VHH binders against Uncharacterized protein AF_1994. Designs and how they scored, part 7

Target 1, 207 residues: Uncharacterized protein AF_1994, of Archaeoglobus fulgidus (o28285)
Amino acid sequence: SVTVGHTTVYYTNVPDAKAEVLAGYLQEEFGFTSDTDILLSMSGNEYEVRIPSSYSSPSEVEESFKVYFALLASRVSEEVFFGSPVKLVLVTHQNDELFAVKNQYSFEKAGRVFVYFKGVDREQAFNLANYLESLVGENYDWDVIFEQSEGVYHVVPFVGINDASELTPEMENSYQSMATELEDVLGGDVVVHLVNFEGYEVAAFEG

## First folded at step 20 (VHH; from i3 with D106Q)

Design bb6
Fold by ESMFold2, fold request of step 22:
Structure bb6 (fold): chain B 207 residues (1-207), chain A 118 residues (1-118)
Amino acid sequence: as target 1 above (207 residues)
Amino acid sequence: QVQLVESGGGLVQPGGSLRLSCAASGRQFYYYHMNWVRQPPGKGLEWVSGISSSGGSTTYADSVEGRFTIIRDNDKKMVYLQMTSLKTEDTAVYYCARTWGSKTYQYEGQGTQVTVSS
């Protein structure tokens, strides 16, 4: 029904303009080079977006892709659907479900630092995003989860090391300093959890 | 747009070495398994090597195992293919590609030509 680049969105119960925004968003996000048909629907106040892939079974979907897909659901909710509930479904070309996620986080950013947050207010997420951008600059892509649990702020940056053995003294010093400084920035106790791109924690630093 | 740009190809004698580079853009790179695929003259695409998003797992086609090494630098969004002991059969255009299914890869660069000739 609406096409941007290689992305065509077929939709029901959704305005034309939102389907077009989604088509452009997914074309930019995935960079599809082959024609790709997205199904978009709304039931109640939840949008469902079905994205085809060439995976043949659920077990073949990489853990890192599942992490990415979950973060994407939160971004789509905020940037395309104004914070409305979103379910992203990865499907086969026959529309069989492989993996599905619902948005779990609200979303804030500074430059290319993306903060996915829950249980904290948007001002705190904004303060975190700005602090992190001040460290890495406006052109560094960085995904960070931010939540509060039991009176402690948990800051969870995704990092490019596989496990703790790859942690250099420079990284340890930097993240320890970050944890300490964030207690002032956020106004409370902080733990910084380093997580690899498959979702496994590799280190933690208490402020 | 996600973009993959390959470089480092050239003309080399059998037994020689080359290092191919792939520069990626976009945060999606961090989460993708990355691959090298190649197209020999007059033939279809052939998978060469793959590396997990964290860099902790590498895989190789039988024809290149022991001679090629795939390397990933997530901070710089780079993937490399270190090639040694090159053979005339390695002559191909090499593409950097992300995994997008069961033995299915998405690539968008022009590739880089490797020619192994006496």
Scores: ipSAE 0.711, ipTM 0.872, lowest interface PAE 1.0, mean pLDDT 92
Fold by ESMFold2, last read:
Structure bb6 (fold): chain B 207 residues (1-207), chain A 118 residues (1-118)
Amino acid sequence: as target 1 above (207 residues)
Amino acid sequence: QVQLVESGGGLVQPGGSLRLSCAASGRQFYYYHMNWVRQPPGKGLEWVSGISSSGGSTTYADSVEGRFTIIRDNDKKMVYLQMTSLKTEDTAVYYCARTWGSKTYQYEGQGTQVTVSS
């Protein structure tokens, strides 16, 4: 096993170096203050990472945590396992499965703007990340999903409002301008979809 | 990495008011349900209040409902506890904590002392 801070990774069929990187990554990510035992294994080219929690049933897991866990799977895949398939499993202390996700996106960043992308190439994801960083600066945390469907680029920033009733005219103008500007940056039709941190869409703006 | 720093505690008289602050760091804050928990002198941790990641849902322990208000500001990564009508029973160290299970919370700060005394 390998320990970094309060995070200990127990692993099988995985190189020591990968387990150590994972231990450091999860310690930094979760900031565990009590000893936490992570199980890491590989089967059929997929890494499985089992993370214990004190939830007692699947229905207790908050929707926002499930959104976060899904994004984390993509980051772990890219940053720890160099793009390899990853399954993250939230478990009880008895190792019973509560919730599982597989990485769905590739990952690119500029500063602390994180772009999770699918169906577009990495250069486009980099262009999006760089554009967004130019708007908010290098120290602003911003998670954004980026996909293409039916010839349209879909840019999905996570935002801190509950629903459409919280949109101000200033927000509407800003995101409408973003949608329009992104058509030049990305070279095609763009829709910007605002989602809250529970994963629900609250507004959309066509470029 | 998430760090939580509590502040705003102090000495107040019964019936007084106080606002506690919690400064968080890291993008993970956006996705966590956040809580205030407290530790009265010589006692274990007691849950006080919780707020959903979006801020749309708040919950309170029976002992504080109607007197305390939990607020979050996701853009500034802040959580607040507005306390009014304070009682001597509210004396405790208050911690800001993320939910990590059924009635299970993770906190990283030293807490902030609230003392309600005549």
Scores: ipSAE 0.671, ipTM 0.859, lowest interface PAE 1.1, mean pLDDT 91
Fold by ESMFold2, fold request of step 22:
Structure bb6 (fold): chain B 207 residues (1-207), chain A 118 residues (1-118)
Amino acid sequence: as target 1 above (207 residues)
Amino acid sequence: QVQLVESGGGLVQPGGSLRLSCAASGRQFYYYHMNWVRQPPGKGLEWVSGISSSGGSTTYADSVEGRFTIIRDNDKKMVYLQMTSLKTEDTAVYYCARTWGSKTYQYEGQGTQVTVSS
């Protein structure tokens, strides 16, 4: 096993170096203050990471945590396992499965702007990340999904409002301007979809 | 890494008011249900109040319902506890914490001392 801080990874069919990187990554990501035992294995070409929690049933896991866990799977795939398939499993202390996700996106970043992308190339994801960082600066945490469907770019920033009733005219003008500017940056039609941290769309702006 | 820093505690008389603040860092804050927990002198931790990641749902322990209000500002990564009608039994170190299970919370700050006495 390998320990970093309070995180210990027990592993099979995985190189020591990968287990150590995972231990450090999860310790930094979760900031565990109690000793936490992670199970890491590989079967075929997929890594499985089992993360214990004190939840007692699937219904107790918050929707926003499930959104976070899904994004984390893509980051772990890219940053720990160099794009390999990853399944993250949230478990009880008895190792009973509560919630599982597989990575769905590739990952690119500029500063603290994180772009999770699918169906677009990495250069376009890089251009989006840099554009957004230029707007908010290098110290702003921002998660954004970026996809293409039928020639339309879909840019999906996560935002701190709950529903459309919280949307101010200033926000509407800013995101409308962003949608328009992104058509030049990305070279095509753009829709910006604002999504709350539970994963629900609260507004959309066509470029 | 999420970092949680509590402030705003102090000495007040019964019936007084205080506002506690919790400053958070890291993108994970956006996705966490956040809580205040407290440790009275010589006792274990007890849960005080919780707020959903969006701020749309709040919950309170029976002992503080109607006197305390939890508030969240995701843009500033802040959680507040507005405390009114304070009683001597509210004396405790107060911690800001994220939910990490069934009635299980992760906190990492030093807490902020609230002392209610005449």
Scores: ipSAE 0.700, ipTM 0.866, lowest interface PAE 1.0, mean pLDDT 91
Fold by OpenDDE, last read:
Structure bb6 (fold): chain B 207 residues (1-207), chain A 118 residues (1-118)
Amino acid sequence: as target 1 above (207 residues)
Amino acid sequence: QVQLVESGGGLVQPGGSLRLSCAASGRQFYYYHMNWVRQPPGKGLEWVSGISSSGGSTTYADSVEGRFTIIRDNDKKMVYLQMTSLKTEDTAVYYCARTWGSKTYQYEGQGTQVTVSS
């Protein structure tokens, strides 16, 4: 086992160095204040990371947390395991599975903007991230999903609104402009999908 | 690492109002259900109010329902507790806490003291 802060990683068939990096990563990510035991294992080329929680049943896990957990899986894959497949498993204190997710996206970041991308080149993700970084407000972090389908770039920023009615005219104009500008940045048709932190789309803007 | 810092507490008369603030750090905040909890003198931790990540859902303890309002501002990574019609029994140290399981909360701040007294 290896311990960083309050995070102890118990691992099998994984190099010590990987376990240590994971321990540090999760300590920073979750900010554990009490001793927390993480289980790290490897099956084939996939790393499995079991993270204990105080949830008692799967139904208690909030949708927003699931979204977060999914994004984390992609980040862990990229930043800890250098792109290797990762399965994150949220478990009870008794090691019962509550929620599991595999990394779905590659990960690119520019400052406070994190771009989770699939089906697009890292270069495009980088361009998107940089563009968004220039727009992001101070002290605001931005998670964005970036995909391409049928020749259309889909840019999906997570936003703190639940309904389109919550959009101010200023916001609408901003996101419309974003969609238009991104067509130039990315060199193709763009649709910006505003998704709340629970994973529901609330509005869309076509470039 | 997510950090939570509470403020806005103070001394207030019964029937008065007070607004608490919680400043959060870390992008994880956006995805957390946030809560206010309080610890009255000589008592254990008591849940006060909760708000979903998007702010679309709020819940309150029976003791504060209709008097307290929880609000979050994800743009600023803030969560607030507007308290009205304060009672002496509302006296407590108030903490901002993220949900971590059913009726389980994680908080790291020092809290903010609310004292309701004539």
Scores: ipSAE 0.869, ipTM 0.938, lowest interface PAE 0.4, mean pLDDT 95
Fold by OpenDDE, last read:
Structure bb6 (fold): chain B 207 residues (1-207), chain A 118 residues (1-118)
Amino acid sequence: as target 1 above (207 residues)
Amino acid sequence: QVQLVESGGGLVQPGGSLRLSCAASGRQFYYYHMNWVRQPPGKGLEWVSGISSSGGSTTYADSVEGRFTIIRDNDKKMVYLQMTSLKTEDTAVYYCARTWGSKTYQYEGQGTQVTVSS
């Protein structure tokens, strides 16, 4: 086992160095203040990371947490395991599975903007990240999903609104302008999908 | 590392009002269901109020329903607790805490002291 802060990683058939990096990464990510035991194992070419919680049943896990966990899986893959497949598993204190997710996106970041992408080039993801970084508010962190389907770029920023009625005219104009500008940045048709932190789309803007 | 820092506590008379603040760091905050919990003198931790990640849903303990209001500002990574009609039994150290299970919470801060006394 290896310990960083309050995070202890128990591992089998994994190099010590990787376990240590994971321990530090999760300690920073979750900020554990009490001893927390993480289980790291290999299944084929996939790393499985089991993270304990105080949830007692799968139905208790919030949708927003599931979204977070999914994004985390992609980040852990890229930043800890150099792009190797990762399965994150949220478990009870008795090691019963509550929620599991695999990394489905590649990950690119520019400052406070994190872009989770698939079906597009990393270069395009980087361009998107840099563009958004120039727009992002001070001290605001932005998670964005970036995909391409049938020749259309889909840019999906997570936002803190639950209904389209919460959009002010200024916000609508800003996101409409974003969609238009991104067509120049990306060199193709763009749709911006505003999604709340629970994963529900609240509005869309076509370039 | 994600951090939570509480502030806004103080000494007030019964019937008075206070506004507590919780400053959060880290993008994790956006996805956390957030809560206020309190620890009265000589008692265990008590749940006070909760708010969903987007702020669309709020819940309150029966003891504070109608008197307290939880508010979330994701743009600033802040959670607030507006307390009105304060009672002596509201005296406690108040903590900002993320949900980590049904009626289970994790908090890191030192809390903020609220004292209601004549």
Scores: ipSAE 0.873, ipTM 0.939, lowest interface PAE 0.4, mean pLDDT 95

Design bb6
Fold by OpenDDE, fold request of step 22:
Structure bb6 (fold): chain B 207 residues (1-207), chain A 118 residues (1-118)
Amino acid sequence: as target 1 above (207 residues)
Amino acid sequence: QVQLVESGGGLVQPGGSLRLSCAASGRQFYYYHMNWVRQPPGKGLEWVSGISSSGGSTTYADSVEGRFTIIRDNDKKMVYLQMTSLKTEDTAVYYCARTWGSKTYQYEGQGTQVTVSS
């Protein structure tokens, strides 16, 4: 085992260095203030990371947390395991499975903007991240999904609104402008999909 | 975990109003359902109000329903508790917290003291 802060990683068939990096990463991510045991193992070429929680049943896990956990899987893959497949498993304190997710995206970041991308090259993800970083407000962290389908770039920023009726004219204008500008940045057709933190689309803007 | 700092407490007379603030740090905040809990003198923690990650759903304890309003501003990573028609029994240290499940609270702040007295 290896311990960083309050995070102890117990691992089997995994290099010591990976366990140590994971321990530090999760300590920073979750800010554990009490002793927390993480289980790290390998299944084929996939790293499995079991993270304990205070949930008692799967039905208690909020959809928004599932979204967060899924994004975390992609970040852990890239930043801890250098792009190797990762399965994060949320478990009870008794190690009963509550929720599991595999990394679905590659990950690129620019400052406070995190781009989770699939079906596009890292250079485009980088360009998107940099563009969005120039727009993001102070103290705002931006998670964005970035995909391409049928020749169209889909940019999916997570936003703190629940319904389209919450969009102000200024917001609508801003996101419409974003869609238009991104067509120049990315060199193709763009649709911006506003998705709330539960993972539901609330609005869309075509470039 | 998200760093949380409460403020806005004070001394008010019965029937008065206060607005509590909770400043959060970390992108995890966006995905957390946030809550206000309070600890009356000599009592344990009790749940006061909750709000979903996008603010679309709010819930309240029966004791504060119709008097308190929970609000979140994700742009600023803030959670607020607007308290009106305050009663002496509302006297407590108030904390903003994430809940795990139904009755587990996680908070790191020192809380903010609310005292309702004539």
Scores: ipSAE 0.854, ipTM 0.934, lowest interface PAE 0.4, mean pLDDT 94
Fold by ESMFold2, fold request of step 22:
Structure bb6 (fold): chain B 207 residues (1-207), chain A 118 residues (1-118)
Amino acid sequence: as target 1 above (207 residues)
Amino acid sequence: QVQLVESGGGLVQPGGSLRLSCAASGRQFYYYHMNWVRQPPGKGLEWVSGISSSGGSTTYADSVEGRFTIIRDNDKKMVYLQMTSLKTEDTAVYYCARTWGSKTYQYEGQGTQVTVSS
């Protein structure tokens, strides 16, 4: 096993160096203040990471945490395992499965703007990340999903409002302007979908 | 790494008011349900109030309902506890904490002392 801070990774069929990187990554990500034992294994092409929690049933796991966990799977895949398939499993202290996700996106960033993408190339994901960083600065944490389907780019920023009733005219104008500008940045038709941190869409703006 | 820093505590008389603040760091804050928990003198931790990641749902312990209000500002990564009609039994160290299980909370700060005494 390998320990960084309060995070200990027990691993099989995985190199020591990868287990150590994972331990450091999860310690930084979760900020564990009590000793936490992570199980890491690989079978076939897929790494499995089992993360214990004090939840006792699947229904207790908040929807926003499930959204976060899904995004984390993509970051772990990219930053720890060089893009290899990753399955993250939230478990009880008895190792009973509560919730599991596999990485669904590739990952690119500019400053603290994180772009999770599929169906587009990395250069466009990088262009999107830089554009967004230019709006908010290098120290603003922003998660954005970026994909395309049927010739339309879908840009999905996570936003800090609960539902459509919280939209102001200023927000509407800003995101409409963003949707329009992104058509030039990305070179195609764009729809911007605002989602809250529970994954609920609040509004959409066509460029 | 997530950091939580509490402030705003102090000495107040019964019936008084205080507003506690919690400053958070890291993108993880956006996705966490956040809570205030407290430790009265000589007792274990007890849960006070919780708020959903978007701020749309709030919950309160029976002992504080109607007197305390939890608020979050995701843009500033802040959580607040507005306390009114304070009672001697509200005396405690108050911690800001994220939900991490069945009535299980992760806190990283030193807390802020609230003392309600005449």
Scores: ipSAE 0.697, ipTM 0.869, lowest interface PAE 1.1, mean pLDDT 92
Fold by OpenDDE, fold request of step 22:
Structure bb6 (fold): chain B 207 residues (1-207), chain A 118 residues (1-118)
Amino acid sequence: as target 1 above (207 residues)
Amino acid sequence: QVQLVESGGGLVQPGGSLRLSCAASGRQFYYYHMNWVRQPPGKGLEWVSGISSSGGSTTYADSVEGRFTIIRDNDKKMVYLQMTSLKTEDTAVYYCARTWGSKTYQYEGQGTQVTVSS
């Protein structure tokens, strides 16, 4: 086992260095203030990380947390395991499975902007991240999914809007301009999909 | 690392009002259902109010229903608790907390003291 802060990683068939990096990563991510035991194992080429929680049943896990956990899987893959497959498993304190997810995206970041991308080049993800970083407000963090389908770039920022009626004219203009500008940045057709933190689309803007 | 910092507490007379604030750090905040909990003198933690990640849903303990209002601002990573018609029984240290299940909460701040007294 290896311990960083309050995080202890118990591991088998995994290099010590990986376990240590994971321990530090999760300590920073979750900010554990009491002793927390993480289980790390490897099956084939996939790392399995079991993370305990205070949830008592799967039905208690909010959709927004599932979204977060899914994004975390991609980040852990890239930043801890150098792009290797990762399965994150949310478990009770008794190690009962509550929710599991595999990494789905590659990960690129620019400052406070995190881009989770699939089906596009890392260079494009980098360009998107840099563009969005230039727009993001102070102390604001932005998670964005970035995909390409049928020649169209789909840019999916997570936003704190639950309904389209919450969009002000200024916001609408801003996101419309974003869609248009991104067509120049990315060199193709762009649709911006505003998605809330539960993963539901609330609005879309075509470039 | 995720941090929660509470503020806005103080001394107020019965029937008075206070507004508590919670400043959150970290992008994790966006995906968390947030709560206010309080610890009255000599008692354990009790749940006060909760709000969903998007702010679309709010819930309140029976003891504060109709008097307290929970609000969140995701743009600023803030959670607020507007308290009105305060009672002596509302005296407690108030904490901003992340929800874990129906009755378990993670709070990291030092809390803010609310004292209701004539």
Scores: ipSAE 0.852, ipTM 0.933, lowest interface PAE 0.4, mean pLDDT 94
Fold by OpenDDE, look of step 21:
Structure bb6 (fold): chain B 207 residues (1-207), chain A 118 residues (1-118)
Amino acid sequence: as target 1 above (207 residues)
Amino acid sequence: QVQLVESGGGLVQPGGSLRLSCAASGRQFYYYHMNWVRQPPGKGLEWVSGISSSGGSTTYADSVEGRFTIIRDNDKKMVYLQMTSLKTEDTAVYYCARTWGSKTYQYEGQGTQVTVSS
């Protein structure tokens, strides 16, 4: 086992260095203040990371947490395991599975902007991240899904609104401008999809 | 690393008002339902109020319903608790906490003391 802060990673048949990096990563990510045991294993080419929680049943796990956990899987894959497949498993203190998710996206970041991308090259993801970083507030973090389908770039920022009625004219104008500007940045048609933290689309803007 | 820091506590008279603040760090904040919990003297933790990740949904304990208002500002990563019509029974250390199960919470801060006394 290896311990960083309050995070202890128990592992077998995994390089020590991977376990150590994971321990530090999860300590930073979750900010554990009490001893927390993480189980790291490998099945085939996939790393499985079991993370304990105080949830008692799967139905207690909020949709927004599931979204977060899914994004985390992609980040862990890229930042800890250098792009190797990762399965994150949320478990009870008794090690019963509550929720599991595999990494779905590649990951690129610029400052406070994290871009989770699929079907596009890393260069485009980087360009998107940099563009968005120039727009993001100083104290604001942005998670964005970035995909391409049928020649159209889909940019999906997670936002803290649940209904389109919550959009102010200023917000609408900003996102419309973003869609238009991104067409120049990316060199193609762009649709910006506003998705809430539970993963539901609330609005869309075409470039 | 991720932190929650409470502030705004103090001494107030019954019927008074107080506004608590919780400063959160980390992007994780956006995806967490946030809560206020409190620990009265000699008692265990008591759930006070909760707010969804987007702020679209709020809930309150019966004991504070109509008197307390929970607010979150995702732009600033802040959670607030506006307390009105305070009672002596509201005396407690107040913590902001993320949801981590059914009415089970994780909190990282030291809390802020609220004392309601004549």
Scores: ipSAE 0.829, ipTM 0.931, lowest interface PAE 0.4, mean pLDDT 93

